# Designs tried in a protein design chat: VH-VL binders against Uncharacterized protein C1F7.10. Part 9

Target 1, 238 residues: Uncharacterized protein C1F7.10, of Schizosaccharomyces pombe (q09921)
Amino acid sequence: MIRILVINPNSTVQMTESVKSVLDDCTPPNVQLEYLTCPPEGPKAIECVSDGVRSAAVLMKYFEDHPPQVDAFLVSCYSDHPLVTTLRETYRKPCTGIMQASILTALSLGRKVSVVTTTKRYEPLLTDGIHAMGISDSVFAGIASTGLAPLELDSKPRAEVDALLARTALRAVNEMGADVICLGCAGMTHMAHVLEKAVGPNIPIIDGTKAGVELLASLVRMNLFTSKQGVYQAVGSD

## First folded at step 2 (VH-VL)

Design Z1 (framework fv_zagotenemab)
Fold by ESMFold2-Fast, scan of step 2:
Structure Z1 (fold): chain C 238 residues (1-238), chain A 124 residues (1-124), chain B 112 residues (1-112)
Amino acid sequence: as target 1 above (238 residues)
Amino acid sequence: EVQLVQSGAEVKKPGESLKISCKGSGYSFTSYWIEWVRQMPGKGLEWMGEIYPGDSDTKYEKNFKGQVTISADKSISTAYLQWSSLKASDTAMYYCARHEYDFLSGYSDAFDIWGQGTLVTVSS
Amino acid sequence: EIVLTQSPGTLSLSPGERATLSCRSSQSLLHSSGYNYLHWYQQKPGQAPRLLIYKVSNRASGIPDRFSGSGSGTDFTLTISRLEPEDFAVYYCQQYGSSPLTFGGGTKVEIK
């Protein structure tokens, strides 16, 4: 049985429950998912670099006090979260975030990826994170935002939300040149079908939570591990 | 050709589990939402929830969340409605229906195809 | 949640007469697209419901032109211009305007 810890790096329990509801319905064979919400000392939302840093510090303290007995780690936040690299330094076990997992999956399926996200505020943040992975604009079409805040995904009328998601996805394909799209918010995990219907059967839509679980399960099955030669080498034991 | 076929009538006792089915044929099953609607004896229609079989995205009406589980197996074009522990108040006719959301012009955005219904009777 | 109130609960008429059924919404169903997502269904005894009218006024495939829908915002009407024997049934309105999807309580059209 492969055990994967799905980590919500913010302290909002409802975010963990949302991810759990999706992943529990599509858990791969011989995989057991465990869920962790950041302790209440951590930030309620990850909106900037300092939130990510505080979140990572709280979670690493938690792991020192409660050593995790899992085979891999998934950081369930669509951002360049410092917890991913911190876990790689600390543990030999595979670790990824949902942004990284979705982008890598997309580029195995299409030539030019775009990310559909919530607000315009996230466009430069996600662009910087993707560039930090070594992804150039030759294969990255850019970020398309709906103008909907994360809370509005669930509070606005369904037809209005679906129309905005569909138009944003069509913009990513028709105007930005994307041939594959990633969902750029954990809150969109229930909405892939809307984008699929809008852009048609030739454009894959990638859910980073599902991609992350599948990637980590495959890495564990292949007996692969985080390199302990170079930057992820830590003085402690794993 | 396009149709939804539901499983047969069930007679159960309180506390028993139950799983009923809705099988689609003649269309792309993963391209439409499947809706679940309850009709208690002599009463009107009550929306319970929905599932998109392509990615198993689910929505529940608040009074049914935690009371029932909606799922789908796209490999056999079948959606399911499941109870872990039935109550006498679950006695009703249960319908499934297909639904395509209108985020592009030209669609009805309504429940255009319905299953024949599954009668569930729960009595001690 | 949006509540749909149908009136009357029962409408007793003879074949050949006009039937007018009302559906009132607790809040506006006007969507930003310009549509009111209000639909009508017909249910005969022992049968599943059948789609009759979608988006206020559009007849579903195979539905006779004696059926028409009208209205906007919060007040909607289904009209059957001349009742045929097969039209005696229960009629339900339904909204899509916001989650959760809701149905009205139904109007029974019965023979006098």
Scores: ipSAE 0.000, ipTM 0.425, lowest interface PAE 17.5, mean pLDDT 86

Design Z10 (from Z7, 13 letters changed; framework fv_zagotenemab)
Fold by ESMFold2-Fast, scan of step 2:
Structure Z10 (fold): chain C 238 residues (1-238), chain A 124 residues (1-124), chain B 112 residues (1-112)
Amino acid sequence: as target 1 above (238 residues)
Amino acid sequence: EVQLVQSGAEVKKPGESLKISCKGSGYSFTDYWIEWVRQMPGKGLEWMGEIYPGDSYTKYEKNFKGQVTISADKSISTAYLQWSSLKASDTAMYYCARLSTYDYIWGTYHFDYWGQGTLVTVSS
Amino acid sequence: EIVLTQSPGTLSLSPGERATLSCRSSQSLVYSDSNTYLHWYQQKPGQAPRLLIYKVSNRDSGIPDRFSGSGSGTDFTLTISRLEPEDFAVYYCMQGTHWPLTFGGGTKVEIK
């Protein structure tokens, strides 16, 4: 049984429960998912770089006090979260974030990937994060935002949310040239079908939480690990 | 009662700046895209661009990008179309319209409500 | 961008006659959801355009049944079965299937 820890790096327990409800129905064979919400002293939402830094610090202290007994780590936040790199430095086990997992999956399926996200504020943040992965604009079509805040995905009338998601996905395909789309918010996990109906059957829609779990399970099954030769080399003595 | 009310007619000289307005009422202003459409004298309709007032995200038709600026002020439910330096070729009727987000979940929606139009005349 | 070609450019008729207006698109307007996002607008002299018909054949609220839309794929028709004096106007088709949104050049229905 492969054990994967799905980490919500914000302190909002409802976000963890939302991700759990979707993933528990789609768990791969021989995989057991464990869920962790950032302790309460961490930020309630990850909306900027400083939130990510504070989040990572709280979680790493938590892991020092409560050593994890898992085979892999998934950071369930659609951002270039510093926890991913920090976990790779600290542990030999595989680690990825849902942004990184979804982009890598998308590029296995299409030539031009776009991300549909919440607010316009996330466009430069996600662009920087994707560029930091070494992904060039030759295969990255850009970020399309809906204008909905993450919390509005569940609080606004569904017809309005669906209409904005559909419109944004159509822009990604028709205006930006995307042939594959990633869902740019953990809160969008249950909404893939709206984008699928809008853009039609020829455009894959990638859910980063599902992609991350599948990627990590495959890496563990292949007996692969985070390299300890370069920048992720072990800290201190064994 | 949904209404879009536009600012009054303007007469300007080439090189002058101008900002025209479109005020929404009778609905949640931040929940609908506002569209801008140009109609040159005796000619047809041209889509210029749009704004989502909820986060001020804008899209422009390529021929209007850099020629005009679209903006919105949520506090007074008003969208704006602005020129930094007018040209005689900007002489036209300008309409704002609301993109219906509730009628269809797929494809691009129709314009369900229109402003009365703002006539802009630019001559020396 | 999608080009919408409307014909004829001008249609001169008397009240009581039938009007048939054509709109042809450069590409199919059928979306993957099987809907066709072609809409018709009416513009009377000195007035803003008004939505007449949406998604090929659906009349907007308050539009009398003498107005009907039909067509599929790339060929669309607006029919006015019996012209009333208030129907003399310019009619525009618009497509919403492909971005950017585009309008046809218009058909002017004028009194003979």
Scores: ipSAE 0.000, ipTM 0.416, lowest interface PAE 16.7, mean pLDDT 86

Design Z11 (framework fv_zagotenemab)
Fold by ESMFold2-Fast, scan of step 2:
Structure Z11 (fold): chain C 238 residues (1-238), chain A 121 residues (1-121), chain B 112 residues (1-112)
Amino acid sequence: as target 1 above (238 residues)
Amino acid sequence: EVQLVQSGAEVKKPGESLKISCKGSGYSFTDYWIEWVRQMPGKGLEWMGEIYPGDSYTKYEKNFKGQVTISADKSISTAYLQWSSLKASDTAMYYCARQDTAMELYYFDYWGQGTLVTVSS
Amino acid sequence: EIVLTQSPGTLSLSPGERATLSCRSSQSLVYSDSNTYLHWYQQKPGQAPRLLIYKVSNRDSGIPDRFSGSGSGTDFTLTISRLEPEDFAVYYCMQGTHWPLTFGGGTKVEIK
């Protein structure tokens, strides 16, 4: 049985439960998912770099006090979250974030990927994160934002959320030239169908939480691990 | 043709559990939301909640949250409405209906025939 | 929660007469895309509801032209120009603009 820890790096339990509801129904064979919400000392939402840093610090302290007994880690936040890198430095076991997992999956299926996300604030942040992966604008169409905050995905009227998602996805395809779309927020994991219907059957929509679970299960099944040569080796590991 | 077929009428006692079903046919079951609507005897329609069968994401109207559980099994194109402990006030006709929000329709185009639930001592 | 108030509660008419049913919302039903998601359903005794009119004024397929919807913002009307025997039913308005989805209390159109 492969054990994967799905980490919500914010302290909002509802977001963890939303991801759990979706993933429990599509868990791969011989995989057991465990869920962790950041302790309450952490931020309720990850809206900026400093939220990510504070989140990672709280979670690493939690892991120091409660050593994880899993085979792989999934950071369920659509950002260049520092927890991904710190987990890779600390553990030999595979670790990814849903942003990285979705982009890698998208580029195996399409030539020009776009991300549909929440607020305009995330456009430069996600662009920087994707560029940091070595992804160039020759295959990255850009970020399309809905104007909704992450917590508004569940609190705003459904008709309003669905229409904004559909309109944003159509803009990504028709104006930005995307041929594959990634869902740019963990809170969107149950909303792929809205984008799929809006853009039609020829544009794959990538859910990073599902992609991340599948990727990690495959890495564990292949007996692969985080490299301990170079950037991800622990200080004094030799 | 599109059809939603619901399970048959139920007669239960207070405190008993119950699970009723709504089976979709003639369309891609995972592409549409399934809505649950209650109609108490002689009263109007009340929206209870919904499920997207493709990933089992659910939303509940405030007054039904914690009172019922909505679920779906996409392998057999069937949605469910479940009570852990029935009350006499649960006596009603329960309808399932289909909704497509992706095309900005936001209305219920096909309805099941209804399941009458009677809870009496 | 959006409250939809339907009036009158009961409308007693004879076949051949015109029926005018009102539905008023507690807030505007105009969505950010400028569409209004106000819909009408018909429920005959012993039957499930049936979609009649969607987005204020659009007839669903197979719905006779004697049925028409109108209105804007918070004030909506369903008109049946000449009642047929099969039109005696309860009519419900519903809004899809704001979550949670809500129905009006219904207007019963009954034979006089």
Scores: ipSAE 0.000, ipTM 0.462, lowest interface PAE 15.0, mean pLDDT 87

Design Z12 (framework fv_zagotenemab)
Fold by ESMFold2-Fast, scan of step 2:
Structure Z12 (fold): chain C 238 residues (1-238), chain A 123 residues (1-123), chain B 112 residues (1-112)
Amino acid sequence: as target 1 above (238 residues)
Amino acid sequence: EVQLVQSGAEVKKPGESLKISCKGSGYSFTDYWIEWVRQMPGKGLEWMGEIYPGDSYTKYEKNFKGQVTISADKSISTAYLQWSSLKASDTAMYYCARVKGYSGYELSYFDYWGQGTLVTVSS
Amino acid sequence: EIVLTQSPGTLSLSPGERATLSCRSSQSLVYSDSNTYLHWYQQKPGQAPRLLIYKVSNRDSGIPDRFSGSGSGTDFTLTISRLEPEDFAVYYCMQGTHWPLTFGGGTKVEIK
């Protein structure tokens, strides 16, 4: 049985439960998913670099006190979260974030990927994160935001949220030239059908939580591991 | 009550800069597109462009791209239309309008309009 | 670019008469969601335009029953069943199905 730890790096339990409800219904064969919410000392939402840093610090302290007994790690936050690289430095086990997983999956299926996300603030942050992966604008159409904060995805009327998601997805396709779309927030994991209905049957919508689980299960099944030769050498060793 | 209130009439000389405003009230400003429409004296309506205030995404009709700049400040629920250098041919009534739409690509309809800002450019 | 052709350019009528205004598009205005984004606006002298009819046949809130819209594909009609003095105005059709958004040239309904 492959054991994957799905980490919500914010301290909002509701977000972990949302991801769990989707993933439990589509867990791959011979995979066991375990879920972790960042301890309450961590930030309630990851909206900036400093939130990511504080989140990673709390979680690494938690892992020191509670060593993880899993085969792989999925960081369930759509950002260039420092926990991903920190876990890669600390463990030999495979680790990815849902942003990285979704972009790699999208580029296997389409020529021009866009990301539908929450607030305008995330547009430059996600753009920088995607560029940091080595992805060029020749295959990256850009980020489209709804104007909704991550927590507003659940607090605003569903019809209003669905309309904003649909409009944003159509903008990504019709104006930005995307032929594949990634869901740009872990909180959107239940919402792929809204985008699918809006853009039609010819445009794949990628859920990074599902893509991340599948990628990590495949890496573990192939007996692959995080390289310990380069920058991910064990922390504290020379 | 939904309302769009535009800034007052302007009289300018060719080459001068100008920025006019459109303030929304009575609704969630970041959830609707703001449209800009020009009407030259005695002529019909021309769509100029639009902005989604939630993310400041702008879209221009080809003839207006580079001629004007559309922007918004969502903290005060206000959209702007700006010229760096006015021409006599810019003399017109300028309207803002709100779109209750499904998509920015295929705008549904302009349900509320501002009262208009008359811009006169003459030597 | 979608061209909307309104006819006639000017319609001279007396109060109480029926007005029929035409708007023809250069291409079908049926969107992929099966909706037709053809709308009608009224502009009275010295005033901003106001929405009358959206998506071919739906009256906006507060618009009197005498206004009705009909049509499909490329051929659309605005009908005013019995002209009131306040209805003498310019009427514009507009399409939102295809970018860029375009308006018709307008039909002026004036007193005979």
Scores: ipSAE 0.000, ipTM 0.411, lowest interface PAE 17.1, mean pLDDT 87

Design Z2 (framework fv_zagotenemab)
Fold by ESMFold2-Fast, scan of step 2:
Structure Z2 (fold): chain C 238 residues (1-238), chain A 121 residues (1-121), chain B 112 residues (1-112)
Amino acid sequence: as target 1 above (238 residues)
Amino acid sequence: EVQLVQSGAEVKKPGESLKISCKGSGYSFTSYWIEWVRQMPGKGLEWMGEIYPGDSDTKYEKNFKGQVTISADKSISTAYLQWSSLKASDTAMYYCARLDYGDYVWAFDIWGQGTLVTVSS
Amino acid sequence: EIVLTQSPGTLSLSPGERATLSCRSSQSLLHSSGYNYLHWYQQKPGQAPRLLIYKVSNRASGIPDRFSGSGSGTDFTLTISRLEPEDFAVYYCQQYGSSPLTFGGGTKVEIK
């Protein structure tokens, strides 16, 4: 049985439950998923780099007090979250974030990947994160934003949300040249069907939470681990 | 039920500014792109650009970018096409239209009646 | 930019005759979605255009069945099986496959 800890790095329990409802229905064979919401002293949302830093600090302190008994870690936040790198420094177990997992999966299926996300604020942040993975613009079509804040995905009328998602997905394909799309927000995990209806049957839509679970399960099954030879060398604490 | 109503005809001199309007009713205005199309006298249709009123996202055909400004006020369900300085070559009929994306149609299903703009000295 | 070429420029026909209008694209309009986003609009003098046919062959609401569209890739046809007096108008094709959106130059169907 492979045990994967799915970490919501914000302190909003409802976001953890949303991810759990999707993943529990599609858990791979011989995999057990465990879920963790950031303790309440952490940020309610991850909207900027400083939120990510605060989130990572709270969670690492939590792990010091409650050592995790799992085989791998999935950070369920569509960002270049510092918790991913921090977990890789601290543990030998495999670790990824849903952004990284979705991009790697997409590039196995298409030549030009685009990300459909919430607000324009996330466009430069996600672009920088994807570039930090070594992904060039020769295979990255760019970020397409809906203008909807993460909380608005559930609070606005469904017809309005669906229209914005459909328009954004078509823009990614028709204007930006994408042949594969990643869902750019953990809150979008249940919305793949809207994008699929908009762009048709020839464009894969990648859910990073599902991709992350599958990737980590495969890495564990292959007995692979985070390298301790380079930048992720074990670090001492006092 | 669903309609787009445009502002009335305009007669202007070169160098003057102008802002024409397109008001939607009978549907969710913020959920549909509004398209602007120019038709010069005796000529065909030319796409100028579009706006999504829900977030004011705009796209322009390259020859119109910088020559006109497309905007919208979602509180009154109205889109606008604006010139800072008109030229005689801007004399044309201007249409607004709604983009139907239902069942992936992606066609202009509802059209305004048109605004005739005449620019002469 | 994709250029749409309509031919002929003018069709002079009598009521009851069949009209065949051509629209040729400089590039394939077959989208990744599997659709050709090519549409046909009708414009009568002094009136705004109205949608006739969308995605090559789908008749818009309220459009009589004498209007039909066909084609794929670069070659598209609008057919009016039996012209009625109200069908004398200018017809434009339009592609929604690539930015900028473009229209054909129009085909005028006029009374002979």
Scores: ipSAE 0.000, ipTM 0.448, lowest interface PAE 14.9, mean pLDDT 88

Design Z3 (from Z1 with heavy chain H99Q E100S D102Y F103D L104S S105E S108L D109L A110Y I113Y; framework fv_zagotenemab)
Fold by ESMFold2-Fast, scan of step 2:
Structure Z3 (fold): chain C 238 residues (1-238), chain A 124 residues (1-124), chain B 112 residues (1-112)
Amino acid sequence: as target 1 above (238 residues)
Amino acid sequence: EVQLVQSGAEVKKPGESLKISCKGSGYSFTSYWIEWVRQMPGKGLEWMGEIYPGDSDTKYEKNFKGQVTISADKSISTAYLQWSSLKASDTAMYYCARQSYYDSEGYLLYFDYWGQGTLVTVSS
Amino acid sequence: EIVLTQSPGTLSLSPGERATLSCRSSQSLLHSSGYNYLHWYQQKPGQAPRLLIYKVSNRASGIPDRFSGSGSGTDFTLTISRLEPEDFAVYYCQQYGSSPLTFGGGTKVEIK
């Protein structure tokens, strides 16, 4: 049985519950998922670089006190989260974030990927993160934002949320030229059907939490690991 | 086992204040919206408002905004409905309920567990 | 706000008969997701309501198969195929496809 730890790096338990609901329904064969919400000292949402840094610090302290006994790690936050790099430095086992997993999956299925996300603030942040992966604008169509804050996905009337998601997905396809879309927030993991209905049957919609679990399970089955030669080599380990 | 347990019946006079409670157990209290529903004698159900205990975010139906206050104390897994000054027209059964969350198809938006109700009688 | 109108107000039937309850919405409840967020609750005298049917046609856990829901857009129906003595109660429809959340006025199913 492959054990994967799904880490919500914010302190909002509701977001962990929504991710769990979706993933438990579609867990791959011979995979056991475990879930962790960032302790309450961490930020309620990851809205900027400093939120990511504070989140990673709290979680790494937690792991020092409670060493995880799993085969792989999934950081369930759609950002270039420093926890991903920190876990890769600390552990030999595979680690990815849902942003990275979804982009890699999308580019196996389409020529030009776009990300549908929450607020306009995320547009430059996610663009920088995707560029940091080595992804060029020749295959990246850009980020489309709804204007909804992450917690508004749960608090606004569902009809209003779905209308904004549908409109944003259509913009990504019709104005930005995307032929594949990634869901740009962990809180959207249950909302793929809204985008699918809006853009029609010819545009794949990638849920990064599902893609991340599948990728990590495959890496574990292939007996692959985070390279310990170079950047992810542990420091001060003599 | 998920349970919502409400405080006992109340008999009050017009102008008095009142605070009734709804205690959740058997689940993560901070992860679900708690709903308040009024049922006047012999009448149907009226949604009053809701609270998310994790951050105390509240929403009210327009006609109840300013008439009642919804609050929660997450340390004891309890939600509250409060009146500063009761009216005879507040005589009703008051229910709390838990709003369902997500599944693979998205939001469910139904009330999956209900408290037993608190009867509030306001008379001179 | 969306108004839900239930009819009839009272339905008088004998055990073993089929009950058909109507709920009509002032606006379409068909959401962009393809679903209608219309739910049904049962309330027996002196008791809290309980969830019966969610998203038009899905039975809640523990609800007997004699209960079924159907409909789309503005017209919804709750059907009890063969009334049992415990089914005599008031039934409410509810929507939250649009804010604010609203309930119908209820249909009382009573013994003839």
Scores: ipSAE 0.000, ipTM 0.416, lowest interface PAE 16.8, mean pLDDT 86

Design Z4 (from Z1 with heavy chain E100P Y101G D102Y F103S L104S S105G G106L S108T A110Y I113Y; framework fv_zagotenemab)
Fold by ESMFold2-Fast, scan of step 2:
Structure Z4 (fold): chain C 238 residues (1-238), chain A 124 residues (1-124), chain B 112 residues (1-112)
Amino acid sequence: as target 1 above (238 residues)
Amino acid sequence: EVQLVQSGAEVKKPGESLKISCKGSGYSFTSYWIEWVRQMPGKGLEWMGEIYPGDSDTKYEKNFKGQVTISADKSISTAYLQWSSLKASDTAMYYCARHPGYSSGLYTDYFDYWGQGTLVTVSS
Amino acid sequence: EIVLTQSPGTLSLSPGERATLSCRSSQSLLHSSGYNYLHWYQQKPGQAPRLLIYKVSNRASGIPDRFSGSGSGTDFTLTISRLEPEDFAVYYCQQYGSSPLTFGGGTKVEIK
């Protein structure tokens, strides 16, 4: 049985339950998923770099006090979260984030990937994170956002949110040149078919939570591990 | 109360143009998709296409693309289905319907309210 | 294009009897969200269709509990436990799990 720890790096329990409800219905064979919410001293949401840093610090202290007994780690936040690289320094076991997993999956299926997200604020942050993976603009079409604020996702009529997501997906394909799209938020998993309906059957839509679980399960099955040569080597190991 | 009211029956000759309407009331017209469905006499339901009145985004079923035009005027909460040149094979009942798209965290693409239908007869 | 095949084409029954209607999809309708976006409509002669059941098993507003839906993947069933005179109609299944949206050919439930 392969054990994967799905980490919600914010301290909002409802976010962990949301991810669990999606992933439990599509867990790969011979995989057991375990879920962790960041302890309450961590941030309620990961909205900026400093939130990510505080989140990672709290979670690493938690792992020091409660050593994880798993085969791989998935950081369930659509961002360039520092916990991913911190876990790679600390453990040999595979680790990825849902942003990284979705982008790598997309590029195995299409030539030009775009990310559809809800807020304009995250466009430069996600762009920087994707560039940090070594992904060039020759294969990255950019970030397409609906312009919705977080509160508007919950307060606006669902049909209006649906239409904005559909239009944003069409913009990514027709104006930005994307031939594959990644969902830019774990919370958008139940909305994947909105994008599929809008862009038609020729454009894959990638859910990073599902991609992350599948990728990690495959890495574990292949007996692969995080390299301990170079940048992910523990401090002072040389 | 939510209502979709369609224009009255039409009798036309082949080659004539026609524009039928579907007026929504009792809800935010710009927040719901309007669907067009054809039913030929004694036959089943065929989806023709849809429009989102908020931004006039349209989708057509392949067999109807280029044969009809779907449009909407949000100032009067009305969607339209239009032919530039009718054929005898266009004789059918035409329904409009709405669907909400996304509701309560789940995608909903069922047609919750339907217009009464517009019968179009094309004969010489 | 996903093809929905309904059977039987015509079902002749008496009031009080149980009706079982089938809808088969050419491809699985099970979405990664765990839902099948398969809906049922009722159409009485001379009337527009009416939403009966949505997402396989959820009754629409005002629909009596004698109507129930079940199934997953490619096989779906609409059941009317005890036919009332007003239930004699044509029933259509519909999917939009994949574009384009498609309807089944319909099953006519008629009085014997």
Scores: ipSAE 0.000, ipTM 0.414, lowest interface PAE 17.2, mean pLDDT 85

